VH-VL binders against a2bn08. Designs and how they scored, part 2

Target 1, 238 residues: a2bn08
Amino acid sequence: MAEARLQRLLRVYVLDTSALTDTRLRSLLGSGSLDEAVRRFAELIASVRIAYGVEVYMPPTVYEEARRFLLSNGVTVQSFEALAAWITIKPPTRHEIRIPASIVRDYVEEVRARLARGLRVAEEHVRRAFEAGGLYAAETASREARREKLGAIIRGLRERYREATRHGMLDSVEDLDAVLLALEVRGVLVSNDEGVRRFAEALGVISIDPPKFISVLQGLLRHSKTGGVAREEAHSTS
Key: E = the ipSAE of ESMFold2; O = the ipSAE of OpenDDE; V2 = 0.75 times the mean of E and O plus 0.25 times the DockQ between their complexes.

## First folded at step 1 (VH-VL; framework fv_emapalumab)

Design e3
Fold by ESMFold2-Fast, scan of step 1:
Structure e3 (fold): chain C 238 residues (1-238), chain A 125 residues (1-125), chain B 111 residues (1-111)
Amino acid sequence: as target 1 above (238 residues)
Amino acid sequence: EVQLLESGGGLVQPGGSLRLSCAASGFTFSSYAMSWVRQAPGKGLEWVSAISGSGGSTYYADSVKGRFTISRDNSKNTLYLQMNSLRAEDTAVYYCAKDTYYYRSSGYSEGFDYWGQGTLVTVSS
Amino acid sequence: NFMLTQPHSVSESPGKTVTISCTRSSGSIASNYVQWYQQRPGSSPTTVIYEDNQRPSGVPDRFSGSIDSSSNSASLTISGLKTEDEADYYCQSYDSSNHWVFGGGTKLTVL
């Protein structure tokens, strides 16, 4: 019974975008290119699906986001579709899924707090720009130097505003869909995003990061090779 | 693969109406602003209209304000341009254009990354 | 609103470098991003430069973009010209009043 439930928890996975865009993917599976890493990932997922019936899901929103990222970073359409062929693309049944009101309340409260932080970041950078303008008026700095300083302040504003409002928070439909799908299929969420994982945990969804996910799948294949005896084996690094 | 396929162009008399459609696939349609850009025979590109991802905001070039209406149906992944009171100067190939990847911008990229093949609208007697 | 002005045509020999300018009539060229599109006869436009100086995947390093605030212009530079670069090139920027503005286009001839 307990073993059967544990095996179930290790056999159904839902990927969010970070599972396919993780910068460690090349090191964990790769050979020096992201395209090769994606092909190896496809082989790994195919192997565990065939040998152990491991089911891997992702919602269409995650599929599109991951596709955009990978194709813009040197992955071929053929390589991505080879990976996607072993993944079940399915949207969560949103209108039937129920979540506790307490989770919604906490989320709303966090959004409000982060918007207030963002306003303070904006105020700080307005003050910096005003002060910098005064200094340049006094020192007769070149137009180019003034433009570069203003550009740096604006870039700083954008980075600090994003940090204040979005870092560590569930902030995309793609991430929400992954959590909702994991809840629906009673699977494990694969994500390296702290905010996504915290939201999943509040709903009772177990989550692991992409390196742990790859490790589990590789471990399943070692188990198959040795007839159930777990042994450490060197993993291909390129 | 991102695909944008326009349809609905054709020959129409001055003062007439046409509705253009753009069928989108290969991306999350509702997350991106969309535009219509036209090109008269032998002339340059001219932006016509834009619509936000949700459809809540619409924008028009001065030459088409009050005559053209942009809209979208996110459930069907389709963009529309309703063209009324057509004039000879509206004769052009009309392109459907997608905003650049949203995750790299603070909203709209202010430009386009994918274009459809275009549909020809000819306004003549 | 503003206008973007490009030369009507430029020509250069294979292997040489060409620069196409795009001048903004009012407001700073640096206020909003500039994109560059390539259009071959009978084809749809494709993006060669976005956000002033970024190249899409698949566009060779020979294409580069720059902004010059002193002349209030953006430039597209193509080095090592090849016959396949022969096309019409359009710059495009955005007005904060939510209008997208295209330059008049430049016909590049590689002879």
Scores: ipSAE 0.000, ipTM 0.380, lowest interface PAE 17.5, mean pLDDT 81

Design e4
Fold by ESMFold2-Fast, scan of step 1:
Structure e4 (fold): chain C 238 residues (1-238), chain A 126 residues (1-126), chain B 111 residues (1-111)
Amino acid sequence: as target 1 above (238 residues)
Amino acid sequence: EVQLLESGGGLVQPGGSLRLSCAASGFTFSSYAMSWVRQAPGKGLEWVSAISGSGGSTYYADSVKGRFTISRDNSKNTLYLQMNSLRAEDTAVYYCAKEYDSYGWKYGDSYYFDYWGQGTLVTVSS
Amino acid sequence: NFMLTQPHSVSESPGKTVTISCTRSSGSIASNYVQWYQQRPGSSPTTVIYEDNQRPSGVPDRFSGSIDSSSNSASLTISGLKTEDEADYYCQSYDSSNHWVFGGGTKLTVL
């Protein structure tokens, strides 16, 4: 019932970068390549726009990030621009958007907490490096063995530091712009990023993941009894 | 030696209020974050609330948010938990716990709970 | 935002090795440090492992901690099991909201 309700009542969506980089996109659209998936996604968005006046938005920051990712992963310029043609590229009006001070305070606390976790990860790996160095301090140990061990510890530090400080965090301008635009247009945020979705939820913004978004759009087309709407009528109802 | 001593527990009716205290000694109280953790009879541990060393930041579990207030008086080395609108499901042993922080960090997460008080029993029933 | 799941109980004979798992429901187990607490009947919890695999002073080498990212779980391993190890064991971590999260606890029975 909730999915049918979204298909019939909610007509405005905002995409973040993860909506276009989701690895499930190829299988969800029944395609063999990412380029073909992008073309089919464009057709799907075009169809629901024409038939039901569904509006899909994306901030310029997300557009640029998605473009870089898709083009570097085998999507042609023509296929990406075909998709972008059916998406309204618009920045959020940042200076006019209001958010509760409590949300900002909670965000600052989260940043502080993650920095503290990052410091703990760093301290642990400094300790590991010191102790490993003790084992390789003997004159008989090779310099190459010491470098390899140090490199492994540094790689472990970087991975765990990233997990502690950045995973599940709203830490990019692209993500923030998507949430702010969704708030401004009173739309549904499409994202598979937990941190982005949590921040959106705190602001009262409904979010869905890319598979559910595709399912909702396909469901709209399956439930149509009219066969279609003239382009003029679709545009006038938006 | 670190010591944490809870007090203020007892029997209270649903909808009532109770204030718990935790007297701390043996460390620089204002330098460490403190938490309250509860355990219902025969059940597991549940984190309730935390407060930074300065008292500037407070955190609450969803189950108690809006009803409980954590506070501290660094001049008296005492942690408090003001419990309002008490419900039967709040019945538990309440532990005061000190958060470990080797560098005296006051605003971030702690590494772990290095010391726990003996606990004080709160029973909410009619 | 996540739960930590532990087995309700584990049982093993003295001298053997037992392993208690702690699985995170959402997000990577490696994102935040995992602690392990021991609680004997009528007593307050005490730390046996902190920061995934570190032992506090006074905790014997028999206790060890590990993280397995592939199963998204932390494990507490107790070797050379002794009758005094009989207790409830809790894993703990913290979430993205700076909230402490405890596992449901595991009752270890020796013999």
Scores: ipSAE 0.000, ipTM 0.388, lowest interface PAE 17.8, mean pLDDT 82

Design e5
Fold by ESMFold2-Fast, scan of step 1:
Structure e5 (fold): chain C 238 residues (1-238), chain A 124 residues (1-124), chain B 111 residues (1-111)
Amino acid sequence: as target 1 above (238 residues)
Amino acid sequence: EVQLLESGGGLVQPGGSLRLSCAASGFTFSSYAMSWVRQAPGKGLEWVSAISGSGGSTYYADSVKGRFTISRDNSKNTLYLQMNSLRAEDTAVYYCAKDRYYDILTGYYSFDYWGQGTLVTVSS
Amino acid sequence: NFMLTQPHSVSESPGKTVTISCTRSSGSIASNYVQWYQQRPGSSPTTVIYEDNQRPSGVPDRFSGSIDSSSNSASLTISGLKTEDEADYYCQSYDSSNHWVFGGGTKLTVL
C-alpha cells in the first residue's frame, strides 16, 4: 500500500537543464560517450512511460538550452531528438500560475543583498589592483609580468563576483520555467542546482537530483521484472 | 517558517565536555552557513564558530580554537558544537544562528534567524 | 583585529528619535558591512538592520541605519520611539580574516 502511494507520487517529473548536463550522466547510464548516454536515457524514459505511465516534461527554454549544450559536446541531433520524443515539451501557463507575494518579496530581498555583496567584491578587487600596481612600480617588472598579475586579479574578481551574485540563487528564465512547470503539473523537479531547488521548495515543489532521478526510474523497471508477473499458484501438477 | 532549536546545555565541571545540537527546519539547511554565538550572563554577544553549508569550511574565535569543534549533519538538518576542556569563562547561553546568504564566505555573515538558546554552566 | 564601541546606555521619551553609534577602532567602518540586532529581556536577538542600511521584512520603517566615514562610525536611528523598542542593541561587523565582531551593546530605555 505504501509502495503504491509512492509510485503515484513518482509519476510526473520536470527536468531543468542541469538534469541533462550533469557530468555524472555518462557513468550513471553505463556509457562510453555522452551521445550514447543520451540514447540510453531516451530508452530509460521510454520504458518507464510505456510500463508505468511516467510523464517527463521540460519547458521550451530548457529544451533549447539543453540542445545547445549537448550538440556542442558531441551529441548528434538524431540522439537528442530521440530523447526529446519521449519528453513533453510544454511552457508553463505563466498567466494562470500564482505564487505568494511573500516569496516574491523574499526573492527581491535576496537579489538586493547579492547585488550589494557583488559591489563589495568589486571594490575589494579594485583596491587589490591598485595596491599591486603600486608594488610593481617599485620594481622593474616587465610589461608582460604586470599584465599577467592584472589578469589574475580580474579572474579572481570574476569568480568571487559570480559566487556572490549567482551561486545558490534562481537567476535564469530557463530555471524559472522549470519550477513553474513543475508547480503547474504537480510534478517532481529534477535539478542539481541548489538555487533552483531552494526556490522550488519554497513553493512546495518536491525536487530530486539527476542521479536520484535515474535511480528511481531504474528501480521502477527492476521492480516490474521481479514483481510484475501474473499471479500463478506455486507448483500445481495436473 | 524558519525554526532553530538548541539542546544539550547543562551543568558541567571545569575540564569537562558537552555537545550542543541545533535542530533546523523551514529552509534548505545544506544551502546556508550556520554559526554559534554565545552570551555570558549579563554580558554582550560573542561569536564563537561558523560552518559553511557543505561543512567544508569552519571558523573559530581565538578563545575557543583547539577546544571547540563545529560540525553539521545535513541529512538530519542538525548543527553541532562539541565543547572540550571547558572553562568557567565558557559559561553562557549558546545561540545557533542562520546566515542570510547561501553558502558564500565573501568575508562576512549576516544573521537573519536565531534560536532560543541553551544555557551552559561550567562550575564545580 | 578591531573593536566596535557603543554607548552603554541611551534613554529618550516616547515619540522622540534616538541614535545609537558604533565606532570602529581601526580600519574604515565603510570597509565592511555593519548589522544591527535587537534583544529584548529574556529573548533571543533579532535583526533590525543588515548591510549598513537594509531593513528585514517586518521591521518598521522607524528603524534606519547609516555610515559616517568621517567619524568612522555606523549609526542606528529609531524615530517615533515606542515602549516596545526598549531593548539592548548590538552592532556587528567582520574583518578580512573571517572574524565576526560585536559591539558591547547599548541598553535603550524608553521613559
Scores: ipSAE 0.000, ipTM 0.383, lowest interface PAE 16.3, mean pLDDT 82

Design e6 (at its last look DockQ between E and O 0.01; V2 from the best seeds 0.00; counts 0 for: pae E 12.2 > 2, placed apart)
Fold by ESMFold2, look of step 2:
Structure e6 (fold): chain C 238 residues (1-238), chain A 122 residues (1-122), chain B 111 residues (1-111)
Amino acid sequence: as target 1 above (238 residues)
Amino acid sequence: EVQLLESGGGLVQPGGSLRLSCAASGFTFSSYAMSWVRQAPGKGLEWVSAISGSGGSTYYADSVKGRFTISRDNSKNTLYLQMNSLRAEDTAVYYCAKGRYSYWLDYYFDYWGQGTLVTVSS
Amino acid sequence: NFMLTQPHSVSESPGKTVTISCTRSSGSIASNYVQWYQQRPGSSPTTVIYEDNQRPSGVPDRFSGSIDSSSNSASLTISGLKTEDEADYYCQSYDSSNHWVFGGGTKLTVL
């Protein structure tokens, strides 16, 4: 089972929306336009599919979101459809997917922990605002200076609260579908969202970010000329 | 300031038992997954066990599965490792290590304790 | 399961650059994230790189990580080497069964 799982880690990937909408896509594929980047991505996926049998999946909701984004940002229908020809669009079989109850319980506790951290951030900033009000009264500051100080405290609260409660947490049902599909097909999840990746890994799904995914595929292609498949097998059997 | 302090190590005969503790302070203990990692004298690091922030999920290395039990008491900010059927190869410094998240079994440890030595010899 | 292989030791002069490799025995290094830990003599480990190439707060920017899929390896690079960098360095990754796997460690000597 460990060997079969390692084989799929080489050959099966599931994309969330960020894998196709990451703003670094044009740079990573060495192109001047997003349309050209999409065409090069299609060529890359096709090439590794042919040379190594690499399969790329995504849920329909992710597919539709990525399509809307790309077409709205100058990608031609022709280029997008060339890419889509090499991606398997499949919904997760949600009614048959099993998740250990302890994982769900731990997710609930993480949410509770984050809400508690957020409350402490809010309490800290209320105290700062109260203290600042007293300081400005004693120092005869202008009304404009007092309003700017309050604004700075509120901006700090918003930043710290977001960090405490949302950063690194799975918070999208579309991204959950990508995780569930990756679990079902025993593939590697491709996402730039830390929370999505961490949830996947708690379920035993390996995850990587989109720049890493592009690098992996490009590396595989550089070896296809001589003995790339044999080299990968040698590493697996060393 | 995050602090992790292991205790409960000592000398024990093969087949014996020990319970390690890790006292945590400087952070909300229940919000983070915890691990035990060991280092045999003069050797490298070896992961032993992990537990989620709530204690709802536990994981073990194959070498200790069935003999060691990880647990935590979040009301006491303490991580435990119950070690039974000890063998000479379990001789090591045992570190507790803190993850970044409570539910997600995080593969990154951001703080480590100072360790407690367990010696298993006849 | 898999192993992570590191050179036993490396050495270099202050101010120079060293690279420590970490080669994965089976499965792709590029499909799994790699962490790097530093352990100074008499001290517990600390993280210097996580998720292949990210630095925790407080780690100098002269520490960097990279992945090379062609050699199925990860690398830790330390530029502007200082005597305080003398330590053991461990790479770490995970397997499909939620287990942490450490490399055997590399002793860095700063001459």
Scores: ipSAE 0.000, ipTM 0.510, lowest interface PAE 12.2, mean pLDDT 83
Fold by OpenDDE, look of step 2:
Structure e6 (fold): chain C 238 residues (1-238), chain A 122 residues (1-122), chain B 111 residues (1-111)
Amino acid sequence: as target 1 above (238 residues)
Amino acid sequence: EVQLLESGGGLVQPGGSLRLSCAASGFTFSSYAMSWVRQAPGKGLEWVSAISGSGGSTYYADSVKGRFTISRDNSKNTLYLQMNSLRAEDTAVYYCAKGRYSYWLDYYFDYWGQGTLVTVSS
Amino acid sequence: NFMLTQPHSVSESPGKTVTISCTRSSGSIASNYVQWYQQRPGSSPTTVIYEDNQRPSGVPDRFSGSIDSSSNSASLTISGLKTEDEADYYCQSYDSSNHWVFGGGTKLTVL
């Protein structure tokens, strides 16, 4: 039972959005365009599906997000469809999945802490704006200069606020769906988001990053080649 | 041992058609992408076309796009190149080439056939 | 799209070291995407260097590949040159248009 379970864990994968949007995938799968990378990815998934029975899953929410992203970034419909053909789209059964109360508690605590950090960031930027207002007074500064300075402060606020509140945390329903699906199908989650992976880990879900995922799949196919050659050489010498 | 044997080359008039074949042995044919590469007399190597292991994906050089069709029969371990609307500049030795890795289009070729000569002349 | 440019010919005496360059016209050259083929007169091409400057089984250690990012070029170096090394050498890569791209080839003459 343990061996069967381990084998299953190695054969079932769930992709979040980052699995398809990781910038490293292009280099890992080819030197060409994102479209080329997607085509190669499709071939890879197809190959391991056929050869080893590897199953790749994606929640509908992740699928739609990935579709939007890839098509908007120059991936052809044909390439995308080629990839989609080998991915099983499945929603997690949310009403049947149980999450330990301790995980929910920890999550709430983290959210509270992050909200507090966000508030501090906002306060700091209000202070900066106030100080800048003295330097960019209407009597001394042009309208354009004031506008530029205000824009810079707002950009800084947005960036730091995002970093303080969202970075490294499960912050989307799509990502949650991916984790839940992985839990349900007893698969390996593929994600490059640390927050998502931590949440998955808390639930006992194994996660790997996209490069590792590609490496694993490529490795499977490479090893099949060496085994075949060895068998053919053994038969020729007998 | 990996073997690739091209056939089907010959003399053809401009505008004519020719079908090349490559018989493969010594490896799981359906697991590897295959390509055609040609070499004009006294010239360098030029990639012509590629096909994935399953045959689901095909690629062509701009110089042959719309005129050439790559295909494969995995049950027969054979690669094909249908060449239509042939031109004088298509005159070359055509090599069958095997991809290094399984199931996807590889970056390079690890095995080559001996080639078959195609001559397009009036 | 890019081109790979090689010198037309190089020559050197036995026992010496020769280097053949391959320059990419656009985009960044990478070792994992550059291969080298040897073609002796009247023969089919054979791989001498592939991904990340690796040598196939049977290729002597005196063959080596390198990348120079500053010049956006790859190089094939043959040390201890032998008469049997006389051949045409082609570099090859892959472009964003889904094409395999070959250099123009370099004729190596052993003097």
Scores: ipSAE 0.009, ipTM 0.498, lowest interface PAE 8.9, mean pLDDT 88
Fold by ESMFold2-Fast, scan of step 1:
Structure e6 (fold): chain C 238 residues (1-238), chain A 122 residues (1-122), chain B 111 residues (1-111)
Amino acid sequence: as target 1 above (238 residues)
Amino acid sequence: EVQLLESGGGLVQPGGSLRLSCAASGFTFSSYAMSWVRQAPGKGLEWVSAISGSGGSTYYADSVKGRFTISRDNSKNTLYLQMNSLRAEDTAVYYCAKGRYSYWLDYYFDYWGQGTLVTVSS
Amino acid sequence: NFMLTQPHSVSESPGKTVTISCTRSSGSIASNYVQWYQQRPGSSPTTVIYEDNQRPSGVPDRFSGSIDSSSNSASLTISGLKTEDEADYYCQSYDSSNHWVFGGGTKLTVL
């Protein structure tokens, strides 16, 4: 059982959305376009699955999110489905998965703390807007200049509110599903999201970023080319 | 109760190496981020390095990048700091510190060890 | 990247109130939590305030923390000063890059 678990950790991976939306994906796969990168990624996953039995999973929630992002960024349906064909799409068994109460407590405490920070950010920007409005009460400030200043304050509020409440936070069902699925299949989480990786690590789930994941798969593929497994596979297909 | 005990400090010459250890007990070690914080004699506190619960993510102060390596052995509940290319300005008491939250590194150090003195002198 | 600036020393008589400031050089003090640590001579630091204004179990309500966005500073206030409050006090915050920053420390002398 210990041996089986170790083997699963070496060969089983779970992708979150950031694994497919990482801006480095195009360069990491040596591609001129995101569509080309997705096709090369599909080929890479297919090759290591066939040669080494590497399994790649993603939850349906991540599948839908990744699909929407990629299709809106120039990836064709054919290219995305070619990738998805080599990935096992499976939801985590949420009702049966158990996590330590200490992690839930820490998460609740973190949410409370971030809500308090968000309120302070909001209060600060309300004060700034009030003071700016007072300064612009003079006739020397045009309506356009006042509107522009208010817009700048609102943009600043949104940016700082996001940083205070959402940055580094596990804040989506898609991300949670990826972590829970990785825990369930005893796999490695592939994510470039700080909050997702921290939560996974708290549960004892090993995580790696997309560049490391691609390097591991490419390393396996290079070994196959020298070992002849890839040659036999290509020969039997033709 | 939470306990952190540092060891491995001592006198070392400039350019030398030293490895610090921190033995942790009283909590689920693998669930918490850990840090090293140092204090030069008569000076203030300076954060040195941090590591995630799994050991998958590490962070370093600019003053030690490329010279120090933080690591952990969760099976032994032990945190390590490998210090290479030591300089006189690395002379300090080195504290092992526990992060507050199991999955977020940005909070505070809720428990500290007693510290171990590292003296870099010719 | 930012620095936290504290006064090097403060002194006050027993029973009085003292306030120690911690000023952030760039970015808002309110953007990240501020902690306060107490270090008595020969001892490890201990937390007296976390998340701007929260007290750990065992810390008396004489200790309080606050944030002032107008001066871009955090403050530690100790009322009803006692001789055992004599220590070095450090503020600490962090940036979005997971970089912890400590203030230079303030030596509190209770005369």
Scores: ipSAE 0.006, ipTM 0.435, lowest interface PAE 10.4, mean pLDDT 82
ESMFold2 (binder alone), look of step 2: mean pLDDT 91; pTM 0.920

